# Designs tried in a protein design chat: VHH binders against Rho GTPase-activating protein gacA (gacA). Part 15

Target 1, 338 residues: Rho GTPase-activating protein gacA (gacA), of Dictyostelium discoideum (Social amoeba) (q54y72)
Amino acid sequence: MGSSSSKSSSSVTVASSIDYKAKPTIDELGTSNYSGGLEVSKNLLDFNLGEKPCPLKSVVQDQFTISNSSKTKLKFHFEPLQPKEFQLSFSPTSGSLDKGKSKTIKVKLMVNQKINTNHKVVLRVEGGASHFLTVKIRCETGVFGVDPNTLEHVEDEGFRVPYILALMKRSLIDNGGLQQEGIFRLAGEQTEIKRLKEAMNRNDFTSSTDINTVASLIKIWYRELPTPILNSIPTEKIFYSTDIDECVQSAKNLPEPQKSLLDWLMHLLLMVSSFSDVNKMTAQNLAIVVAPNLYDVSSSNPMEGLVLSQKCVQFLHNVLSHKVAVHKRESVAYEVLS

## First folded at step 5 (VHH)

Design c26 (from w6e with F29V Y32N T50V S100T L102W W103D Y104S D105S S106G G107Y E108L; framework vhh_enristomig)
Fold by ESMFold2-Fast, scan of step 5:
Structure c26 (fold): chain B 338 residues (1-338), chain A 123 residues (1-123)
Amino acid sequence: as target 1 above (338 residues)
Amino acid sequence: EVQLLESGGGEVQPGGSLRLSCAASGFTVSSNYISWYRQAPGKQREWVSVIYSGGSTNYAESVKGRFTISRDNAKNTLYLQMSSLRAEDTAVYYCARGYTRWDSSGYLPFDYWGQGTLVTVKP
């Protein structure tokens, strides 16, 4: 318990959030034993129907067995977490399990709205430690090129963003990415980018020491959004926003989820630029390499495309430069007060 | 009809200054998005600067801090004040008119180009 900590935990407190440090372990253990003599036959309930999208407004069913290998009778119940996007039921929802006995738990899922998520369910055991089950639901393929509203969100540095962004950021930071010369400018190997992207789409990514591949994938994630971030700003505002204040106001007026996605990205780029003496990536350099991933210029006029491209770089540079200035002022104010 | 006529080009030494003019007829400069472009020998045309109907301005990074776009609404004329000129600024400079309104796709059409004025930066 420190008096003040600048450390950010990879763990999250938001309902339905994933555990950043854990992968589903069903294929490793077969019969999982997590605590106090209660055993579960599997800890992953996969409703992805063998890589097929989970059907909407239709009941799908799975089952697993709980067993009491302890000396005493155990009581259990499933903690009710009910997101608006789907309904999930366990039968029985609660009960008692005598010594040496087993029960089959039937699981029913009905998805009401498109969602891609790894939902955590808590199995509470009276007289034992809790168990965590992962319910995998995919109504769209992967995490790239999908509506970000369908992805599981987590809290990261005060931003609520898709979990994959937080994982990629932690991977970059933990492996020294902020100090890497040419970060976001130098591309990863194309084969490794494809391999890691596929792993992310299967929810089989925690971290990678390949810094340039992870940085490339952050840019690709933004590029592959169904609506690129800056396409959500009217083109006249991009063309007319000549000073920093106008650009900052346009960014502030973005709807969700675009506002949070841009704010999170700007914070990451602020962190990168703070190490520009080592990594050589100034706010201007970052704007040049990142801005092309934030808009899609589908115009029949090549001159319009060139002007808009230059304007998007300038827009991003202005927004980032403002954040750098604000961060510098806050740092000085803190030091004077201290 | 609508016409744009550039003038003020010529030869200048490195570090020197020139002011280009673009006289407009058949429309009002205060109601339109108007840009300066340039084309260097053997290169593609590049955007240099814009002034919007509201009076705000923007510049290509290569000319920012050295060039200033302005207009005189009474004379219906656009200007480009160029300072600290370099050899790489040697080009034919053009006025272009676009609409100040955009359609549902965000497309900004450019309708009219002037004939251009040559700027040569010589040692």
Scores: ipSAE 0.000, ipTM 0.082, lowest interface PAE 24.5, mean pLDDT 75

Design c28 (from w6e with T50I L102E D105G E108K P109L; framework vhh_enristomig)
Fold by ESMFold2-Fast, scan of step 5:
Structure c28 (fold): chain B 338 residues (1-338), chain A 123 residues (1-123)
Amino acid sequence: as target 1 above (338 residues)
Amino acid sequence: EVQLLESGGGEVQPGGSLRLSCAASGFTFSSYYISWYRQAPGKQREWVSIIYSGGSTNYAESVKGRFTISRDNAKNTLYLQMSSLRAEDTAVYYCARGYSREWYGSGKLFDYWGQGTLVTVKP
């Protein structure tokens, strides 16, 4: 089928700037996607295909075919689009089709602002009924690798944290994660981690029975922060702090949002360690598997990097051990008062 | 006001059975995981069993296969069915909801505890 339009196209900016004053004769919400003699190969353009969110400020493409099944030449045009949040172009934007001929329409989308919508487009046919196309746009920034201050926050047992953290914690607890042997040590399957991470970025996650995958994603969420938690502490404080009180004071002096994120994580790890007789994950074991996700070593010296990695494990172990000791002291005090 | 009230304790012979209940009020029971703990004379408090909001369960090794935890969300009630009881199961049994969210030496070990119910296993 003829496809010359696939080789020549207007940019999304040029196409969106075209001012065309067509007079609408049919409702944009009409129920028919066929007009007498013009056929479309599909009426839904889904740039997300269920795999990942549409990227911001990048061009994505799709295509479909129009065919003239009538006995006469038909003229068509797409009504001009001037949305604020995105630019959408059709190539060609208009034309004519001889009897029995087909033409490929190339579609380009560029999203400029976060939006989640089903946008209706009208294909007008001279002397016939209009066709309605749906453009499905799912273009959210995601929740991994972004500034946490841009995310929706909730109160989770007194901690104000990104909603995705509260959801992942609830999923772990509801599915028996606190009692799972090797929790946070055992990795999820790579393909499942990727699939669930993409679902979270699309705001399409409520819970998963795959405990190891969710635990892995909590670690990945911290690892992918633009500024890892412990990188906000001066390197000399991590390197030379040898006692538990110095480590605790450094953690207490963290700026927001790092302080709240670390506090929430330590509380989760305290819950895990309180079931160590079942799950086998002591404060030491948790420090070993979690600390590497909280620090990024930016050093040209490989030996310095190794030492800093070991010091980060020690730092996290000291902070968590202090929290465990406090928990035990409060338990003793409660026993006396009860 | 959050309240947890245990009942069903008593004296039984070795090999006997008891069913404990914990009546909860003042919070959305179905949204929380709830645990059973026990404290034997002269010993530290130990975890016995947990049930999650989704219905998943876990047990301390010492009670696995003998105790069954369950919940009735419509009645805001937690249960512990105990069978094949042993002298070492003698303890005060407590219902508990959760952990302190405070850090750096403040807060409490758990959100709330009941007053307990005594289980005595005697020949």
Scores: ipSAE 0.006, ipTM 0.340, lowest interface PAE 10.5, mean pLDDT 77

Design c29 (framework vhh_enristomig)
Fold by ESMFold2-Fast, scan of step 5:
Structure c29 (fold): chain B 338 residues (1-338), chain A 124 residues (1-124)
Amino acid sequence: as target 1 above (338 residues)
Amino acid sequence: EVQLLESGGGEVQPGGSLRLSCAASGFTFSSYYISWYRQAPGKQREWVSTIYSGGSTNYAESVKGRFTISRDNAKNTLYLQMSSLRAEDTAVYYCARDLYSRGWYDSGKPFDYWGQGTLVTVKP
C-alpha cells in the first residue's frame, strides 16, 4: 500500500517509555493475526529512511494504512505509552472501521533527547487480532541500529565486515575472551555497556579488557540491526526446517549483507566453541544465548512467538553444529592424507 | 600448497625443557593466528596455545606459566618454549593454522591446515 502527503493532525497522545531491550509481553496475551481481521500496510515505522538521523525538537511524520478484511465492523485503539525521550502520536488514536474499508493512520514523532531505539507499540483490536508495530528511532550516525551498508568495511581474516565488528572481535580475542568461562552467557554491567556503546557510536573505541561487556555489545549490535539477520529468512523456513542441511541451505541463501554478517558471526562462535573445554560454551550453549539477538519475535504472529523463539535457537544450533562437524571432519581427513 | 612442519620434539626428564618449532609455507604467515595443539595416545586432541597476528598470546590453564608461544614472521616460523615438563605433557604436538582464518562451507577451504606433529616424551 502507498502513502499520501503529510497532513496536520489535531489528535495527540504521549506514549510511555519502555526499555528498547525489554521483551514485549505481547505473546503472553494469546492474540493472533490469521484469516480475517484488521491488517496493516507495514509493521515497521522507520523515521530515518536509512540515512538521516532524527532531528531533535522537530516533528517528523510517517503513515500507514489499516484495512478491515473481516466480515464485521472492528474497533481499534493504540495502547498509550509515555516515553521520556520522545513523543509519539497516532491520528486517529482510536476508531471504528467498517468491513472492507481502509483508513490511513498518520504518525508524528518528536525526539526530545538523543536516542537510538526500537520502540514497541500495540494496536488493540476489539473483535479481532491485535497488531504489534516497531518504531525505529535513530538520532546519531553511530554504528548501532544503522544499515550496515552505510558503515566502513574492513577485511577481517577473510571476511569483509563493518569495522566495528572486527574491532570488537579483536578486543575479545586479545583480552582472553575465547578462554573466558561463560563468554556470551555472562552479561556486562549495564552502565559499562552504555558507556562503551556510546564510545563506539562516536568512533572512540579500539579495545576493552571488559570481556563480558564487549561480548554483550556484539549481541546488541546484531539485535539492533534494522532487520535482524534471521528475519531475512522466510518464517516458514525457520519454522519447518528440522534438519541441519535445510538450515544450512537457508543460511547460504541469505542476501548480502546478511549472509556475510551471519557467516562472520558463525565463524566467531566456532572459535568460541573450539575452546569449550575451558570456556564451557558448547555450540548448544552459544545457540541459546545468541539466537535471541538474531530474530525480532515481536514482528511475527503472536500465537507463533514462543514456538518461533525455540525454532530460532534450533536453527542457529543446527548451522553452528554443522560448521563444527565440517571442521572436525576436514581436520581428520587432512591428518589421514598428510 | 599450505604446509606446516613441526620439529624439536624428543625425550626429556620431568622438570626439563624443550623448544618446538613449526615452519610454515604456502600462505601469508604474518596475517594468521597460529596455534599449538597436542594429542596424547588414545586421547582427543587438546588446544595448548595460540599466538595472534598482532603478537598477543593465550594459553590453556594446564600450561600457563610453563609454556611460551612466540613467532618469527620474517622466517615464517612458530615456536613453543616448554619448561617444567610433566609426564602429562607427553603427546604429539601439532602446529595448526587457527580456526580464525576459516571461511564458510562454500568458500573452498575444505581443510583445517595441520602439520604431521612432533612427539614429546617426558620419561620418569
Scores: ipSAE 0.000, ipTM 0.189, lowest interface PAE 12.9, mean pLDDT 76

Design c30 (framework vhh_enristomig)
Fold by ESMFold2-Fast, scan of step 5:
Structure c30 (fold): chain B 338 residues (1-338), chain A 124 residues (1-124)
Amino acid sequence: as target 1 above (338 residues)
Amino acid sequence: EVQLLESGGGEVQPGGSLRLSCAASGFTFSSYYISWYRQAPGKQREWVSTIYSGGSTNYAESVKGRFTISRDNAKNTLYLQMSSLRAEDTAVYYCARYSRLWGDSSGEKPFDYWGQGTLVTVKP
């Protein structure tokens, strides 16, 4: 991570440099106030998607307009760029603009590696003043240890979740993970976990036949969240929720995004436990191996930390057992009616 | 609307072979994992085999190497090729679709859809 003592959603911090350069002098950036020549509709191209960073190896687009307010035809071209971290293209890259006419310039950006920067682009005008454009690129690498709201979401069987969760689940199911003995209990090999984690952070993952590594990475993804799921529940409710109904209600009262992330995970674990006759992973066994990834007890005193860890296992077991019981009742009702 | 219909059961001698079929309708067959289960008289249902949406397969140890599960997504049909049949394989065989919808989150009720079964009898 870029910051000491904090779980940062960004592992690249150049904000102070970017903020300074966001307000450069007229001598440093092109001027949209130029009269009697080529004018641009904007001199800052911002490829941030609100709070979402630019995704790696995906094309993002922006556009602006150039206008000729002079009395003569103007010729323009963008100076060539040779950055290694990203590809930036303008369409058209060059051309002529008749008096009083405008053209739309389409801009495409693809970022190949983590970078946060303000990049200067020069628009040259033959016989006229050049324009200097600032391209603001914020691309936070990775899907682990980031704010889940910054990730692209997809629909997965009624849940709207970060795309990486749906990919890992699909890989797990398609490769027989639900029937794998010890699924979520047996760890993947450390070098393979690191390899696939890095591939996922580069948006370079589709599937893996290594079931235990993918299951390990699902647990790691939840463990590395900036705010662990169950830390969003008051400690007193974790301690005092003794029956299943209290635990279920506490889970339903979670704020977003924790509620949706927990609901999706419980559904996956329900699927796993439905094959416990084959995989040997009961609701209790799943609670034991998954709960430690959902709560951070590191700041607690030793005695309190041990009790909280045990209470978190019981909490997760109660929530999952409720889902198993609901599923069994509905399945029995269907079988009787059919 | 969702229907699963098994066929291909019958009487066979020990060491013989049978091919079971399960015709599916009313849902996107290719998107679901489908299992074969069986139930012998006086016993609980036991899992036999699963085929996943991606085509990977798993088998119960008792049938591994003797049974082959497969699917034809164009025909919406699931198959179970059974060979080297034993007296212990005598059971009603069911195909089953596990619902992946979470009723509490999506408003859909999570139901298992089961076929009506097809009887396999291995007679000496």
Scores: ipSAE 0.000, ipTM 0.199, lowest interface PAE 17.7, mean pLDDT 77

Design c4 (from w6e with R97K Y104S E108R; framework vhh_enristomig)
Fold by ESMFold2-Fast, scan of step 5:
Structure c4 (fold): chain B 338 residues (1-338), chain A 123 residues (1-123)
Amino acid sequence: as target 1 above (338 residues)
Amino acid sequence: EVQLLESGGGEVQPGGSLRLSCAASGFTFSSYYISWYRQAPGKQREWVSTIYSGGSTNYAESVKGRFTISRDNAKNTLYLQMSSLRAEDTAVYYCAKGYSRLWSDSGRPFDYWGQGTLVTVKP
């Protein structure tokens, strides 16, 4: 029994470390030797405070204060900007500021085309140091509903995929998800799905013992892609591919990133189906619950939408069944040769 | 090549204890998560417990607090310590090698099941 530990840790907040460099140097004799200039109240104009996406073709506003800490009158101006994707204006765009005085700068942003960017703006000061401001624009926030090419990727069992997918799969497997009856069929609780989804969008997720919620979030991630995976296959190929070889060939002809995303998902579902004796999720059952997340039929009339949904299930079942058959053949060959 | 051999089953009274063993060969034991499953007469096979390559564990709700899974990587052996046994724990217990843990370097995509060992809890 017994344990002991020594402690000496101190913490420094991010805000206090930034403020330190902006403060005047005071002589130890109590006399200020101060190299003043124009000071800004913030260097980041974050139009996504609270994780809200920037609306398209609507004006959003922010503001900050400039202060003259020097001994003389200062003149300032913002360098002209003409970005194609958005309109950004500062009011006033230029002016002069008497010593010891402050002025509020109003900033207006209108985004014309979806973009995620950190745009640099230069505030020029006559006779002083320029200030670089960062304008943070996110029309899509987090890891759900975004272009997968904008996300950090990792290698997972030979697949190069967004890190969040590998992390969710790891969480699922590490917590016994492959052996859970009804995995991918049983839904997580809606409040917990929302909570974990928000955590994932904030990069504040490592693992969860809530297996059904994580499985639901994998399906939701695919469902919320800007271009659903199977929408990248011509509708006639989905509609008229009747045998497994036709479906497999259509899947192989997918463009990136859809091909890699589908291949990774099929591998995960192959692992799940390998435990179907305990989890009860056969290739057929997995196709039924997963396919609806891979195709958007909302623009079709109701009858055409129902038929397309059924065809997508058949398509996914054919692709997954092929992967199961290939895996069984490779496993037998490996056992004979090894 | 891949071999899983379960042992340690037998008859025990309710409230008693048993220790099951699974001897593994033909693969890099330390790189895989390994699980215990059971199948009672007239019932479907059910998952009991898993131990991951890093040593973390997970249990079915029905056995939490009563069963302890452990591994000895030097001996390539998996264990299940069962205590407070109930009549409903009567089953054939199976050791299962699943797919390699995602972050482990194995690259082999197949499963193997052992022959099973019978546990009977009789009054």
Scores: ipSAE 0.000, ipTM 0.205, lowest interface PAE 12.1, mean pLDDT 77

Design c5 (from w6e with L102T E108L; framework vhh_enristomig)
Fold by ESMFold2-Fast, scan of step 5:
Structure c5 (fold): chain B 338 residues (1-338), chain A 123 residues (1-123)
Amino acid sequence: as target 1 above (338 residues)
Amino acid sequence: EVQLLESGGGEVQPGGSLRLSCAASGFTFSSYYISWYRQAPGKQREWVSTIYSGGSTNYAESVKGRFTISRDNAKNTLYLQMSSLRAEDTAVYYCARGYSRTWYDSGLPFDYWGQGTLVTVKP
């Protein structure tokens, strides 16, 4: 049943870590001039560049250079203090560096358990000053950019989907989103999108009256999936599917979790399009604004990328048009019986 | 068993007022958005107004400023207060429950409809 929610406390379990919420020092930002026989190109190893959280059980890499500006050969080694929450390696871990020479140090990080920390590493130098490096690790328990199978699922509209999708849809419906002109076309303000996205990643979201921001976040959620939905369909099927039936069959043959995610999204877009007389968002308009969030064009030829983009819009429009046609037939049958 | 029952329709002269009611049973009324739709003779059903669980409201352009949707969660009842009625408001008015967990490949955005109540605006 449970009586309380689990809260992340990983940083407090690591004796050698710095409080992640503390502002980094000038030295940690690499703006100080290091003096001594061995020089480092940077003293902050930030595995969260671009504000991306460190993935669990996946290797991320960074590198920096060490240089011997002294007149003698120097020996170095990294002190191996390794918490249970992550594995951190330096290659080489130790060695010697001749005078006037430089060497690239490769750094690999694998986070095994959720942790937020600024971890201090000591680079020991025989015959020179020691260097202190800060390793910034942020492994958010977020809902964006993660494998959807790792998220809590709920039953919604007959589909088993990540709970955040159900919450965002309910927020749209409860706040008049289906009747809002330009829904999914009009973007939310970037600052508000970022604020609400962070709240969702902290499980601190139930609803928002900011309709355009929530609609934008639904599109961003699909865009940030590790594998975009339509990339799970063979490119040949996207290029050569010319009629609605072929596109619908391709959609039905998607593997999980992509199949349930696409089906749930199509039902939401069908709801939106059923109010197109008020919101002005037809199946065509929805396909244009949503399809770009469902695929990643991996082509070195720009013309191939443009054609594929157009074909993905067409594919989504065909699938959605089929749903609209089914809805119209069902509505007519219902009204005859009613 | 989910049921929606509309009442309050009738004949009224142009410029008159009517109050429609929709009595709901068989579900947690306060958890759903509920809408009014209407169907004029020879025309398709058109959306009139929606009220959400939190109390916010939307209106079709043709009825803005003339109609007011409201709900009484304690009585499981939806209302539509209509004023300044026009001949073009003549229609059967339907109460529709917003679906929560039952939209399959049928594609209906509403899983339950009432039987309707007739409003006739005659000079």
Scores: ipSAE 0.000, ipTM 0.217, lowest interface PAE 12.8, mean pLDDT 76

Design c6 (from w6e with R101K W103F Y104S E108R; framework vhh_enristomig)
Fold by ESMFold2-Fast, scan of step 5:
Structure c6 (fold): chain B 338 residues (1-338), chain A 123 residues (1-123)
Amino acid sequence: as target 1 above (338 residues)
Amino acid sequence: EVQLLESGGGEVQPGGSLRLSCAASGFTFSSYYISWYRQAPGKQREWVSTIYSGGSTNYAESVKGRFTISRDNAKNTLYLQMSSLRAEDTAVYYCARGYSKLFSDSGRPFDYWGQGTLVTVKP
């Protein structure tokens, strides 16, 4: 889909030197005990309130107040520190504040490149103690843990799915995944999972011969969806559906994009189960290892959580078993006609 | 055009040995897993063995210990060394890359199969 090259940036641009040892005890114990004190209304500027990542190339704004608790006029300025990954501005950038007065500082942030950081900003006071502010920035635009509608979709054997799913499936099949004993049950190595996941988030993935790692990443991709697939089905329908037809109907009633994502996954698992004589992964075995990645048990009661987990496995097994049965009937018809 | 061409079949007595070859062209052979399948008269195609791009192998239980799959990436060739042959091994043997007919939603296989080579084990 994009560039296959992974690019990591470690460059930091510092416009001025910051002496982190210049935080005297008066800054830590409060300025209220001495003449010359400047107070800030908050020391953390969190642009990720509600755990929402900062959008790329869009301005987000926050504000805080500075107050002069001293007996004299204070002069202040923000140290100019300009990293290349984002633009951060304070308005006003500098000024004077009369005794007993307060001023609102507007903060604007625009993120130009993917970055996750707690950036330190220094507020200097003429003849007084400096203040350190933390600016929390998270701007993640990868393929894991994002709304699937934000990803480029491709056609894969009749399904329209995010491109990363098609790439992982192709990698798995082309490297013998369908015949791999214990596929989806055997985990990849954690270090390799992390490496490939980061490569996928950078659009620097085409294929991998590490079958178990790719299978693990398919499961992780579904697990990290903002809303797990089966959480889109009413809990009552999962708990009380005992018949295959009821489970199949619930799956068919899923809204998009959940329906297409589940249908594509079921088709992949159908392919895997068709080689169960070799890979030992029956529809039941696949339901056991895959279902935990399709729901989030939000129950605070451990017993309710156990029951729901068992019901989700049974639900997935019923849907997959139906698909296996339908496929066997269709393939017999195809072989007779061909 | 992707092509797979099997050779090496023939008649052999029970307990005998035979080596099958599959010549591949039209794709990057070293990057793909390649499998042997067989089909006896009146039966469905049965998986026999797979060799992965990294060289690891898997075998059907019925042939484990008797058959050996190998590949020569420089020659784009797949091999199946068969020993201790039994009457039940009589079949047309196929080299395969990709998906079987069973996975085609369009009713057309996206799998690439060779023309097959006949192995007959005579009592």
Scores: ipSAE 0.000, ipTM 0.192, lowest interface PAE 14.7, mean pLDDT 77

Design c7 (from w6e with G98D L102S D105E S106G G107T E108L; framework vhh_enristomig)
Fold by ESMFold2-Fast, scan of step 5:
Structure c7 (fold): chain B 338 residues (1-338), chain A 123 residues (1-123)
Amino acid sequence: as target 1 above (338 residues)
Amino acid sequence: EVQLLESGGGEVQPGGSLRLSCAASGFTFSSYYISWYRQAPGKQREWVSTIYSGGSTNYAESVKGRFTISRDNAKNTLYLQMSSLRAEDTAVYYCARDYSRSWYEGTLPFDYWGQGTLVTVKP
């Protein structure tokens, strides 16, 4: 049994802003039961203005205004914060605000450990609902040493990967890298590696004829991931997996984004090894020079670190050898026998 | 079903010219990077030149300014125009399918080598 109801809708067409940096989103406002309560001048505190990262071990400051639009005196306080990576303070941390009055809140941030986050802070008001503020902290910009999920992705031959990987691979192939003797073994010059790395972090890279520098940067990109690819596999699987099938299964069980990043890299290394007659980089040679960039032994027991380094080479060799064998078998099936 | 068939080799005097051809079948030729390699007796295989799917080219330092790689996608044919030939250019020349941007469209890329064509530069 239904009954008819009609309603008229209205919308505010005049743009309003309480923040010069950003307008609050519904996720940033939370819920409110106020009737003309506490107003805030902004809901986003952005300590990364443009491409410059928030400095480590240094105080950065921002401010915003709270205003009492109600007919009574309001009491407020910020809920205590206990983050390990940074220290965040509000001054004043609590207080009372007379009707029609405003107060400036000074915000200080000191980042002690590298972090990229949108941290929510709760402003409590006596007799009213909470306000939520978003504190945006970015200690790293660019494409190296950052969470790969925060990077722009592209489709590269069936793999969805960070754009920079596709660009580096394209540069490598277009400049004859697959045919270069010692590719991935021969290092680029350190000054050129630094120059191109900085250009990549500024989104100022399309291609380079310096093959060894680009190959070095692909290895460095994997090495500088917050969590190295193979550190996502349990140590016992790396240490005790002896045959190809066990290694392949461990690789297939990787979580994202590590699985897609490893799959894309194995595909690139398959292409390199297919030219081993020319470039001298067999699956074994590639495993030796690439595996050290995929595992951080400093996160392991020191007594087993040396053995684990050797086992990571064996693991990568087994995975790559399986990919080579599958590729050869499928290629033979593709050939016409007449 | 992939086939690469080289032709156009022969004997030539130093300073002479030859044009090599590679007829391709069994794949979408226009989608692949196709290369020329060579192998002299008792030596390792050496890369000579690559032409990319978009038409850009690259050359080994030893052949720059003397060799020109080109492709005819309508004829599924790769060419290598060789000029100012030297005794050091004596080798069996191979064409190879290098890479496809269409890997996961049901076509498997692999590095297929042709039978080769012999080029002899002798006084």
Scores: ipSAE 0.000, ipTM 0.243, lowest interface PAE 14.1, mean pLDDT 76

